# VH-VL binders against o66814: the designs that were tried, part 1

Every score and structure here is a prediction.

Target 1, 203 residues: o66814
Amino acid sequence: SDYLLRAESLFSQLKDANAKEETPYLYGKVKGYYEAIKLYAVEYKEDRIKTLFTLMSKNTKKAVRGAYTEREPLTELITFEPRVYFEEYCDGIMDECFYEKHYEKEKFIELVDYFSLKRRVEFLRNHEGKYCAPFDFGMAEALFNAVSLELMQEKPDEKVLIALREKLEPILVMAEEKLRYAMKKELPCYRNRLSEHIGYWKP
Below, numbering starts at 1 at the first letter of every chain, in headers, positions and changes, except where a header shows other numbers; antibody chains aren't numbered by Kabat.
F is the ipSAE of ESMFold2-Fast. E and O are both the ipSAE of ESMFold2, at different seeds. Each is the mean of both directions, binder to target and target to binder. V2 is 0.75 times the mean of E and O plus 0.25 times the DockQ between their complexes.
[cut] marks letters that were taken out.

## First folded at step 1 (VH-VL)

Design g01 (framework fv_greziprubart)
Fold by ESMFold2-Fast, scan of step 1:
Structure g01 (fold): chain C 203 residues (1-203), chain A 123 residues (1-123), chain B 112 residues (1-112)
Amino acid sequence: as target 1 above (203 residues)
Amino acid sequence: EMQLVESGGGLVQPGGSLRLSCAASGFTFSDHYMQWVRQAPGKGPEWVGLIRNKANSYTTQYAASVKGRFTISRDDSKNSVYLQMNSLKTEDTAVYYCARDYDFWSGYEFDYWGQGVLVTVSS
Amino acid sequence: DIVMTQSPLSLPVTPGEPASISCRSSQSLLHSNGYNYIDWYLQKPGQSPQLLIYLGSNRASGVPDRFSGSGSGTDFTLKISRVEAEDVGVYFCMQALQTPYTFGQGTKLEIK
């Protein structure tokens, strides 16, 4: 796979920039996208690989160029917002009707427990996960973005969704543990909510 | 395949010191947090402490019973984690295990324990 | 420190029958993220402990589906739907909500 070979070469650039230490959030994002690309590479889904490689490359360029700048790095959370519809069920005995809520792609949403994942990733984003668990949050965000992008496809890949979910879960737990500790101890990464702090926090 | 091999145990007098080593193989050691757990004869496990990976600045945490006496360190170039034990007490007598913690690279969590090494603190 | 208490301490079981082990924590293990930070380990005779269940209900890699974890807050259960001879050993719960991580006293499962 051309994209897989190119993706591997991006890590040489990250190593030269010391991105793992200097920009751990961006390094985490690049790593997360790389893990997702590997899952599609074995299935030869080049369209998915191309999309993820574009995101991986973008974040690699930010890491190489943005280690020490005056600009706050952007977070790029991608969410799938399924269409909602209601099915009417009427009880002839009681002459009562109720409406059952359903979602577009419901079986796939349930397969990966998407709404739970979305809530957890949004919690991390909204509570300084980027600074209190930069590597873990970055990787979780990238893997979650891959899940969202796959759910948006006309025919989502069940095998890849399951594999992404399994990769995402322990990373998400670790980010949550780090944030929990930072919140309980009121660490600087959590207390500082001023967006002018552009450096990644290394607690 | 995956192995954790502890060494450096033995019999020590109270007040003495020992350095335990744990050599890892079969996985990317540098990506994992490593922990030390001990088990006194006939008792349950007791957590001793942990050391995080390079991405988390090799930070350490210790149980109160060993804090100030024990130090955990690691050398990723040698795939090894260490436990320096000072001012040993008879209640430190136990089988000491190193254990693999969370894997940041593959996205999987595996808790794998070594076979353990016996440390006996006795006069 | 969080104290973990297991019951029963001794559990004789006939092969093929179900088994259930309880674990109680001195404070809630439920984090605001919705997870219960409790793990279960099995220590077979002469062996190191091995992970069975993590985060309350998730089976570790290679663990048979006859093992399941349940519960929330302060009361947790490990269930074996059909006990096999290889399941003999001491079972421990552990809280991972905060350091120091603490273990229960252990439950010794024996074949009748």
Scores: ipSAE 0.000, ipTM 0.417, lowest interface PAE 17.2, mean pLDDT 82

Design g02 (framework fv_greziprubart; at its last look DockQ between E and O 0.07; V2 from the best seeds 0.00; counts 0 for: pae E 21.5 > 2, placed apart)
Fold by ESMFold2-Fast, scan of step 1:
Structure g02 (fold): chain C 203 residues (1-203), chain A 124 residues (1-124), chain B 112 residues (1-112)
Amino acid sequence: as target 1 above (203 residues)
Amino acid sequence: EMQLVESGGGLVQPGGSLRLSCAASGFTFSDYYMQWVRQAPGKGPEWVGLIRNKADSYTTQYAASVKGRFTISRDDSKNSVYLQMNSLKTEDTAVYYCARVSYDSSGYDYFDYWGQGVLVTVSS
Amino acid sequence: DIVMTQSPLSLPVTPGEPASISCRSSQSLLYSSGYNYIDWYLQKPGQSPQLLIYLGSYRASGVPDRFSGSGSGTDFTLKISRVEAEDVGVYFCMQALETPYTFGQGTKLEIK
């Protein structure tokens, strides 16, 4: 894929900017999108690759800029919000009605345990994952975003969803372990950012 | 202190319906997933189903044995979760527990608090 | 569905002695995360089940350190280093890897 070659070329820009050291969260985001692109390249799904390349390119530009300006912003967190509906079953003889709750893409959501993944990624985002596990958190967030985007498709690809989840899990665990250690030991990445998050910290 | 109080149990005929309620207090109910677990006399527990929170669109999951017959719902304004049981069978006879679903900082779910249970007897 | 099988079904123990309960799963509970998705519960007579161990080896809040969980994959053990009278009840393992969550048939711990 042409996009695959273009994606590979983005890493030369990141190297020139020393982005791995200067903007490790954004570098992680770029790496995560790249890994997702490689999974779709095997399937020749050019439309998915184009979407992920756009996000990869955006984060690359932010990383290069951030390295120069010494500012590393949080970027997109993409979540899939399934629509909920109810089906009514009525027995005309007994005049008793029952309602069964359903939601969009239920099979695929359960396949990847989406709501669990969402909660874990949101916890990292909301509790200094960017500072305590920047590379792993960024990569996990990008891979999670790829899962969300695939669930939004009219016909989600089961093979790619499974592959994304398998790739995401160990990275997510690594980010979570790093954050847990930082919280337990009150490391500077967690302690020094606590006042920004809460707004009331005073030594 | 945390409490989960089930109500609505009793004796019902096969084919009948019954609605169980579970009232929560002592924690921020709206933040938690809730589940129903039952235990037939002399048997181990059997998971019935769960309902997620508002952030996860109040989605539900059910055990195959109750799918299509039982419905779980919740009302966060009343700190309550409900189990609507339809087309009851004698094998549905059990003590029904509501339970809270917690998770640690890494997001792994576990069931840390259970109500006292309410007896449902399905018999002619 | 994942089937959970416990042994022994009945475990008479002399007070102060150790006790060991086994649980086997029909498929591996070890996930790519490196954790085993197995929990242990105790149901005392006339009471609701209470959580003892989650994720294979982590003790729940307030649970004495005489309780420990071990094992990986399909073979798991709950150990009580020194049984006390208050430990009497039925112990259940539960897999939390996938829905439906399934429990073992239970092990009844009794004082000799």
Scores: ipSAE 0.011, ipTM 0.602, lowest interface PAE 9.0, mean pLDDT 86
Fold by ESMFold2 at other seeds, look of step 2:
Structure g02 (fold): chain C 203 residues (1-203), chain A 124 residues (1-124), chain B 112 residues (1-112)
Amino acid sequence: as target 1 above (203 residues)
Amino acid sequence: EMQLVESGGGLVQPGGSLRLSCAASGFTFSDYYMQWVRQAPGKGPEWVGLIRNKADSYTTQYAASVKGRFTISRDDSKNSVYLQMNSLKTEDTAVYYCARVSYDSSGYDYFDYWGQGVLVTVSS
Amino acid sequence: DIVMTQSPLSLPVTPGEPASISCRSSQSLLYSSGYNYIDWYLQKPGQSPQLLIYLGSYRASGVPDRFSGSGSGTDFTLKISRVEAEDVGVYFCMQALETPYTFGQGTKLEIK
């Protein structure tokens, strides 16, 4: 696929800008999108690859510029918001009704444990993940975005969702462990930001 | 500086043939897909077709209105893309542009450069 | 094929005032990525078309900040916050979702 060759050239630009060291969060995010593209390339899903390459390219541009300007912003978080409906079951003998909450694409949401993934990524995003685990958090965020994008499809591909989840889980765990360690030891990445973190909390 | 220069246009009778050339410079031509777009006088542009790069085996796609009559080819050693037009009809009269597809190695995902265009007139 | 319908076809405008051009597609251009696969081009008199906006809202390199793209799904808008004399020309929207790529009819922007 020519997208893989184009993606490889983006890493040359990142190398020239020293982005791995200067903008590690965005570098990780670019790497995460690249890994997702490789998974889709096995199935030759052109439109999905095109979308991921666009995101990869956008984040590469920001990483290169950020390395030269010493700024590294958080970039896109893509979340799937399923429709909710209620299914009613009534017992005619007891005249009692039970209501079950259901989600659009519930099978696929359960397949990847989507709401747990969303909570874990949002926790990292809101609690210094960019500073304490930049590479792993960036990569996890990109892979999570790929999961969200697949769930938004009319017919999500179960094989792709499983592959994305398998790639995402170890990276998420590493980011969470790094953040947990930084919090426990009050490392500069967390300690120097503690007053900012406390400023949104209300007792 | 990027340049796309079309040549080979002119007046042709219906049923005739014509070959357009587009010479590229100022970018890594072999990395890009290339496309042809035409614009009849007083009308909006119409996509004609594209040719992929070597990595995608130089495969082509065409608009239904030209499929079977037009052939796109490229020569990466000459930084050139070509449009062979056969069985020309009066409705093929237009300015023909070559254009770069925006998925380049720099990370841009848009197409921002068209050639100057070359006029093809198909008339009895 | 996806049909693109532009309005208005002619847009006289006073310099310094805003302008707005609409484009409607026969199918949604919003992909599951969250991006709308629509581009906007400006063709100045005697010139070839030039890319102005891509993916619905991103300005091409060197395009002034007064140009912005918005909309989602099937309804899209190009806005010029303050029209200048050099903005004269014909504006085209194009869907980039699927081949054949298709263009709107064009909107001729003129100074009154």
Scores: ipSAE 0.000, ipTM 0.405, lowest interface PAE 20.4, mean pLDDT 83
Fold by ESMFold2, look of step 2:
Structure g02 (fold): chain C 203 residues (1-203), chain A 124 residues (1-124), chain B 112 residues (1-112)
Amino acid sequence: as target 1 above (203 residues)
Amino acid sequence: EMQLVESGGGLVQPGGSLRLSCAASGFTFSDYYMQWVRQAPGKGPEWVGLIRNKADSYTTQYAASVKGRFTISRDDSKNSVYLQMNSLKTEDTAVYYCARVSYDSSGYDYFDYWGQGVLVTVSS
Amino acid sequence: DIVMTQSPLSLPVTPGEPASISCRSSQSLLYSSGYNYIDWYLQKPGQSPQLLIYLGSYRASGVPDRFSGSGSGTDFTLKISRVEAEDVGVYFCMQALETPYTFGQGTKLEIK
């Protein structure tokens, strides 16, 4: 497809800027969006691809600029905010009503264990994941954003959600393992940033 | 119609300096990267360097053969890109083209329009 | 730097007949997407270069269907199915994978 061709050309710019070394978090994020685009291209979902391509392009620009300026900001985290509703069960004979809490798109949320994914990505984002596991965290964040965007669709595609989840899980595990190791061993990526944590001091 | 007009070429002694200009019209100049390509007599083109747009902070890149001697700049208010050439060598003798780089939000680049070129001769 | 090597350097062709120009790169231009980062240009007599083919096989806007690009990895071909008088000029391949972008030596296509 045209978008896949265009997505591939972005890596030339990343290579020119040495982004893999200079901005590894953003490089990973661009790579994660690319993997999501490839998955959607196989399924011929061009409307989904456009949004992901825009995000990929924006992060590519930031990676190239960041390599030049030696600055690498965190970029977008996209979260799906499901509405909560209550399903009423009434006994018309006794005039009693009971309510059960439900989420919109509950089936799809459960299919990918969305709230667990969200919590895990947010933990990495808030605890030096960018520094201790930049490539894996960036890639996981992009794939998580793709999951969120699919859940936002009127009718989410179950096969796509499963495929995204399957790509995301090993990357997320690797990022978590790298961060946990860095915390336990007090590697420079974690230790050098401790003074920037709020509310707690570690001796 | 779209137009790129190079100027400022001519004869220069080795070690001298020269400034080329390229004036653009017929498109939104500030949206595009611009580049310089040169072609020595009887040879293939050689990429000289590029300058990015305002959105990408006007950053530049240069070929190793000219790095440190040539400087690319632009003035979006005049729809113009410039090539300052210092410490010129006889090997710099060529026709110099400015070219538009088609760039969209995807970051995909290709060289879709070239000027007519100006001759720079470096000879004692 | 990636070296681009063209052959032949001179290509006399009878009008109406096909023509084929090859280009070899010193390293693979095939990227992880499955596309080849090679472009083809035509420089007609007295003119500046113009884009014909990008990313290995895609025709630039307004380029006639008789031009096609093919190949993968390090070996690439530009084909003209039926040469016309207006096709006379020098053809260049260029790698678009990494800076500095580099061109082949050129192939001069001439009508016999």
Scores: ipSAE 0.000, ipTM 0.401, lowest interface PAE 21.5, mean pLDDT 83
ESMFold2 (binder alone), look of step 2: mean pLDDT 90; pTM 0.913

Design g03 (framework fv_greziprubart)
Fold by ESMFold2-Fast, scan of step 1:
Structure g03 (fold): chain C 203 residues (1-203), chain A 122 residues (1-122), chain B 112 residues (1-112)
Amino acid sequence: as target 1 above (203 residues)
Amino acid sequence: EMQLVESGGGLVQPGGSLRLSCAASGFTFGDYAMQWVRQAPGKGPEWVGLIRSKAYGGTTQYAASVKGRFTISRDDSKNSVYLQMNSLKTEDTAVYYCTRDEWELHDAFDIWGQGVLVTVSS
Amino acid sequence: DIVMTQSPLSLPVTPGEPASISCRSSQSLLHSEGYTYIDWYLQKPGQSPQLLIYLGSNRASGVPDRFSGSGSGTDFTLKISRVEAEDVGVYFCMQGLQTPLTFGQGTKLEIK
């Protein structure tokens, strides 16, 4: 498999389209998937790489087209929805049963603080993160999607999850800081958030 | 099921103004960019301009031949798109179509209105 | 602006026979990622245009499989494998690569 070489080819297409300037959110998405691919390449996990490359390729195509049509759509947000179950503990001395709530993949959910990451990414998505912090938000969303996809595996890779979490955190913080600043000072990207002109703002 | 119904055509003198309306039904209007295309008698279609959905900034683009004279607007609460035509010229005489811009088909025009005739003559 | 030129202008066809319509663009419609931004429309007498083919070779919903699109770069072809009476009308190619979006002058398909 030569996914890394093929991934580098996608960046050539983005450069030709000036995607970093014209579609910064989608450019961020592609960068995020690329970073995740590099983590799996070190571990030689071709099945994970193939999945992420498909998403990277799809977002590259949208970015290149967006540069020509002046459109930059929001793309996929992948979330892991763990099964909830209850463990029953019955006291044999008294006729009483107690129940303890647990989640599927609980160890890994706690390892990456998944529900916190999910809330933060959804907040950015729902509060103009695409316009106020497009590159950082896009990259954070792609890395978060990689976390979600790994948690969906029957045997999540703990080492890769930690590495993804470490890459995601500073990017999420940057996106959140840019959005908070925009909200507090009523910057154009946030002030005109439903404006007819918001899609053409340069960050 | 999905339809675009146009209105507001007619005869107008050079230099006059006219406003076309296009009412959409059968799909979630606010999610789509809308386009205007015209066809002069005996000629092929000519793109007039577009307006994006609010999620994509609600921005407009125009063909050079109409820029500065025509304005496209939309009212998502009324499922309608409009074409305001000012400073009309005889060469603006055409049947005007409202069309839906399907992003998933790479901006192919998948739904067309019936068209309204605009005649500009003295 | 990209100029679209169609040939022939008029195409009389016997029912059941194949038909081919050509379209040429003044510059390549091939996008760097491999897509060819050429669409085809049919305008039946007294009706609005309707989408037949998008992105070179993809049939729109409800379009019979006797219609096919092909070509790359600057030369494109719309083929009808066996013409039926309902296929009468004017066929237009359109480039979707850049604004202004531009159409060919049209090919009128007639039954003889």
Scores: ipSAE 0.000, ipTM 0.444, lowest interface PAE 17.2, mean pLDDT 85

Design g04 (framework fv_greziprubart)
Fold by ESMFold2-Fast, scan of step 1:
Order: C-alpha cells, then structure tokens, then sequence
Structure g04 (fold): chain C 203 residues (1-203), chain A 123 residues (1-123), chain B 112 residues (1-112)
C-alpha cells in the first residue's frame, strides 16, 4: 500500500541484478519515475503515484531480465498530442475575420516549454542517447513521460509540472553534453553502434 | 561485416567426442552472449545452449537433450566460443550454428548466424 | 517447453501474389508488460537462417517492407504482400519468452 516503500524495494531488485552496470538506460528510467513519484507524494495524489509506480515496476522487470540476457531495449516514450483549435477574431465593423491557432492546455504547454522538451528528448532517442548517455537519457525520458502524463490529465497540477521541469532540465543538459562530446570525439557509442544494425538481410 | 565462422565438424562414432569452435569478427565479442543452435537434416532449428559474457559470470544454459553431455566455453582474448560434445548419439547429427544473442526492445533475437558445420554421428 | 506450430507447412505461390504464414504457441507469449516475445527467421536454400522480424512486427535491417508481422497472445502471422523469387526458402517462427527457446516446424515457400 505504501508506494514509497514499494518503490524503494524495486531498487533492491535492481542492486541484486547489478542493473546500474548492466542496464544503465533502464536503471535511469526507474530512477526518473521514482523521482516523479516523490513529487506527487508531497501532493497526496495517489492515482498519479499508482500510474508512475506501474511504469517504474515495468522498467524494473525489464532491467532485471536484461541484466541476465544482456539485452537492454528502449522502452516507452509518452507524448502528449494536444488538440488544435482555431479561434476566430472578427472586427464587427468590416465583417473581416481571421483565425489564430491554439492548443488544448496551451497554458501548461507554455509553462513547461513542452514542445522544446519533446524535441530534445526525441533527438537523444534518435541519436544514440541510449548508448552515449544511458543513465541520464533514461532518467530524462522518464521525467518527460511524467510531464506528458500530467498534461493528459483533465486538470494538470501546475506545481508538480514546474517541479518536474526543474528536475528534468539539468539531467537533459547532462545527457545532451555527453552526446555532444561523444559526437565530437567520435566515441564508439556514437560511431560503432550505428554500424551494428547493418547486414541482417541476405538477398 | 559482422561474422561468425564455425570449425571442427566431422564424422564421429556413437559415444565419441568432438569440439566445435566459432570465431567472431566485426563486433565487440566480449560484451555479447553467444549460443549454439543445431539443425538436423530436414528439420527445423533446435537451440542447444548459451554462454553469457564476463559481466554475467560466463553463466551457461543448456537444452535438456544435451545437458550433462555438452559444455559451452569461451575465450574473449581470441574472440571465440566453443562447444565440447561428449557421449555423442546418432540423434546429435546436425549442422551446428554459432549465433549471437542480441536484445531488441522486448525480445531476444538470434541476429548473426555462422555458416554452420556438419556433425555426423554414425558407425 | 513452449510448442510452436506453423501452418501451412508447404506454401506454393505465384510470383506477385500475397502469402501468409501462421504460427501458434501452446501458451501465451504476452508478458505482464504487454509485449509478445516472437521472432521470424528465413532460411534460403543452402544458407543459414537469417533474422526477418523481431518482436512480432519489427523488420530486421535490410528486410523489404513487403514483409510484415502481426498477432498477439497465441496467434501470429507473417505476411508477404507481393512474393518475389528471392523470397523462396523455409520460414520459422521462434518464441523468446522463456528457455528453452523453441522454433516452429517451418513453412516452405516455393514458386508455383
């Protein structure tokens, strides 16, 4: 019933599996969800905690399995796709109208600069962030997923969104710095991993 | 470019022994789990066993049909994995493949296969 | 052990026609996280098996988009939208849910 104690028990499973070393990306995902859960515990929002705990538990099971099979798959990227609407502005004198594009939950999207966060996380995901900054990328992706899930709520929690944004930013910067360094120095995580996907098909 | 090359096949009498070798190139061998899969004439593939990397203490797993008779080992300095086959039976006659175990999202796949070596067990 | 059963075992097709191969597992391949642990392999005549599809529907590198996979639980399908001569060979499904990993009997695709 105590989700914080249950969440802490998941780290015991990860330690037993040596998951931090064997599956650093998934370990980062678990850590990110745990940090998000702690923010909701302050607000006593048990339904949100349950959702995040389910994701945390799922990634923990994959990390434990991955540590024994030597596989570390990418897991969920959750994005909020706001409905778009157009607001009509008419001047009653000229009977001239034009339309301005707006987003559902625009206030909250602007509060966290959501589309910027989305682009940055997607860039890491698409450019070997898993291999060049596994822990930081995993943690950033989990915290971003928590932002997305909160934006999907009928009434997003402004204080939690701000806290998630503040926690996510330095982690995202660290992942981006590590990837930039790997790209500049042509480290194996950036160069060699890409080439490993070639050669499965034999015509 | 990633390649696995098996060697050591041949004809053996029932009850005999044979050692297969598999040399890897084009990928970081020491970090990969390696496995053996066999295919009897006219049959589908049958998983034989695997050996994990040093990070997982070189742990091994075997199919029930070969447990106690076959041993998998590796030498990371030579980028090679081995299959020691003892107490061979006519049912062990097959082409033996060395394969790499690679993880994708939520599944394990045999993503690289060697060309295979024929092992014939008969009198 | 999980038993994988394929149908048909022999599939003669005319070039340009679609082909469909079924694979059934003796138990669900769906795990508690919502993923099905199944892969597909193609063995061309005289060659080693090669990875075609991993995790139900993901094409391996270099595999043409005429190949697609689908299914969930115990029933899985591999489809070829337009069969070409280079597609001849034996197709195998494999479950990767638990040890020992097990393959189907194979479906031999032949040009008519």
Amino acid sequence: as target 1 above (203 residues)
Amino acid sequence: EMQLVESGGGLVQPGGSLRLSCAASGFTFSGSAMQWVRQAPGKGPEWVGLIRSKANSYATQYAASVKGRFTISRDDSKNSVYLQMNSLKTEDTAVYYCTRLEGYYDSDAFDIWGQGVLVTVSS
Amino acid sequence: DIVMTQSPLSLPVTPGEPASISCRSSQSLLDSSGYNYIDWYLQKPGQSPQLLIYEVSNRASGVPDRFSGSGSGTDFTLKISRVEAEDVGVYFCMQALQYPWTFGQGTKLEIK
Scores: ipSAE 0.000, ipTM 0.460, lowest interface PAE 14.2, mean pLDDT 85

Design g05 (framework fv_greziprubart)
Fold by ESMFold2-Fast, scan of step 1:
Structure g05 (fold): chain C 203 residues (1-203), chain A 123 residues (1-123), chain B 112 residues (1-112)
Amino acid sequence: as target 1 above (203 residues)
Amino acid sequence: EMQLVESGGGLVQPGGSLRLSCAASGFTFSNAWMQWVRQAPGKGPEWVGLIKSKTEGGTTQYAASVKGRFTISRDDSKNSVYLQMNSLKTEDTAVYYCTTDLGYDILTGFDYWGQGVLVTVSS
Amino acid sequence: DIVMTQSPLSLPVTPGEPASISCRSSQSLVHSNGYNYIDWYLQKPGQSPQLLIYLGSNRASGVPDRFSGSGSGTDFTLKISRVEAEDVGVYFCMQSTHWPYTFGQGTKLEIK
């Protein structure tokens, strides 16, 4: 509702700042959060919308002010860390007990294939996705953050999780293809930061 | 192996039109920003314009000297970029190069150039 | 438009000696992401321009380590530590920080 109108106004600010060209990673982040907000607007989940709008607004202000630089710590990845517990089953005849490993919110983790998404997003972040596929990586990171935030809720919304997963997949594939192309061709976006990542290691 | 091959050059009269083509191979064309750069005889290069990747909406930018007269387009199914030149002037006489900028956030300059195609505008 | 000014315009060099080319921009080339979007190209006689240096100081693939780029903001330099006969040609700087992209007028490097 009101948040949608306010969210749309943020894109006017981004256009005035030429953010799509000047800060494509942050522009991608803002678009990703906006897509997530639209899904929650349909469900009338104002608390989720407020959280995502705060993140969207924060990234918009960074883009407009030009605060995004290579030297800025560029970590906004939000990950859900499920608690692990064991159910004990004892066999009285053998005097042995067996343990079954369970994760909290296991159903929802499996629904979105969360650990797979996490590995893919982390791979992009760790291998210069911000520079080799900035728009797509930014959007993927924002949508992944929305998935993580929803999994943290006491009762995750199954419909929204499915919709987020469906929006995230093609964007993630695009970011991965752009990064792999850059790695294979040793493009400057990947090559220029390799020495910084390696440190003093020499082959 | 990366290649860019321009075609469609020739002699045209002032006020005429001409369409240049550039065929690309050896990279994922849909991911690339494509540029046109020209070089008049005995002068340095002059940037003509660009077309962004399909994923960026395929938007274009032009130098003021050609804006309104030249149009850049692309056909990703044919790995080709085009330069439609209308209302040609003698000052448009140049070798026209197709170049690619294989990056999004980092515009790494023009890391690949074609051989160029000559366009002569004369009466 | 951003104006790129090169000096010298003509650079005669004895083989084995160093060479230096300057490029000045009418406005700062520092992008909001912190990079200077300035590149250097070499055009050998009868050939298309080829990329030497991108983003101010990074050598393009296959470019010898004799070539180096430096500078920030508005003042940039291309250096060749020891000129070889194959380095003959016209050198151009280019900015891609803002539309339209603009080139310098060129520096012709000649042997002797």
Scores: ipSAE 0.000, ipTM 0.421, lowest interface PAE 17.1, mean pLDDT 81

Design g06 (framework fv_greziprubart)
Fold by ESMFold2-Fast, scan of step 1:
Structure g06 (fold): chain C 203 residues (1-203), chain A 122 residues (1-122), chain B 112 residues (1-112)
Amino acid sequence: as target 1 above (203 residues)
Amino acid sequence: EMQLVESGGGLVQPGGSLRLSCAASGFTFSDHYMQWVRQAPGKGPEWVGLSRNKANSYTTQYAASVKGRFTISRDDSKNSVYLQMNSLKTEDTAVYYCARGGSYYPYYFDYWGQGVLVTVSS
Amino acid sequence: DIVMTQSPLSLPVTPGEPASISCRSSQSLLHTNGYNYIDWYLQKPGQSPQLLIYLVSNRASGVPDRFSGSGSGTDFTLKISRVEAEDVGVYFCMQALQTPFTFGQGTKLEIK
């Protein structure tokens, strides 16, 4: 696919910019989106690929500009809110449409254990996961955003959701272990919340 | 962390008025329905009413026992929901809770405030 | 209005033993989509109520797996496989099929 080839080019730009060392959080985000794009490329789902490519491209451009961009505040997490979704697509509350949409989404929410994933990602986000496990946290955010975007689709793809969950789980575990260790040991990444004072960060 | 902080309770004479406030933090307030639930001393919870979210134009519903006397309003810019109670009766004596409508669907109460006591007595 | 009736009124239990609470509705809570719209709440002494289970059997965040819900139509059950001291409180069922939302009268779980 055109987008897959272009995504490969974006990843090559990260290597040229030494992003793994200079912007590990953004590098992780780009890697996560790239992994998600590869899953959709097999099924030729161009609309999903285009959305994920746009997110991948934005983060790649930030990373190639240099380490200083990683000091920027976190952007809003993409979340699937079933109630908000039902209200957008159903005219009125407790309508037949609301219950039908609830039935349709319940299967997919359970399949990926969505609210457990959401809680875990939010914990990392709220407790310096960006600084204590930058690569893992970035990749987890991107994969979680892909899960959220797929759940928002009228007909979510079960196979892709399972594959995204399988890729996301070990990354979340690693990020959580790194953060838990940093919290217990009061490491600089956790203790020094201002990015200019984080030990791995060169100002 | 999520918080719901209630205020405005107290002692009032029958026929009087009180305004309860509930200030929220730690979540996107404008996305959630907000509920008011009360509990009379020694009794179970009784649903009072709800305020819908921004997507539903902040519409409200009330239990029959309070309809016409109580008004629910919200100010998303202040992350707050309010319960204006007029023409209070001794039967309105209760601990009043504000609660967040669920994220999965809006009709369960997934987080509750600490509650504020309202006593209607002469 | 839908009336929710709980039994027993009080439930003394020895720690480590199972406990079971019943909730009956005056009309079916089963929607045509196949879901029963009933939730369970726990109010510990001196605390606000907290969500325990939503939609019959789904545990809320942080709720231990020793809690389980079951049932369909008009008859629902909350079970605790091994009661712990921290489980003391009043348990309430609530129907969310239609407004006004209505709660059961409560079941007080006590350690004996």
Scores: ipSAE 0.000, ipTM 0.532, lowest interface PAE 11.0, mean pLDDT 86

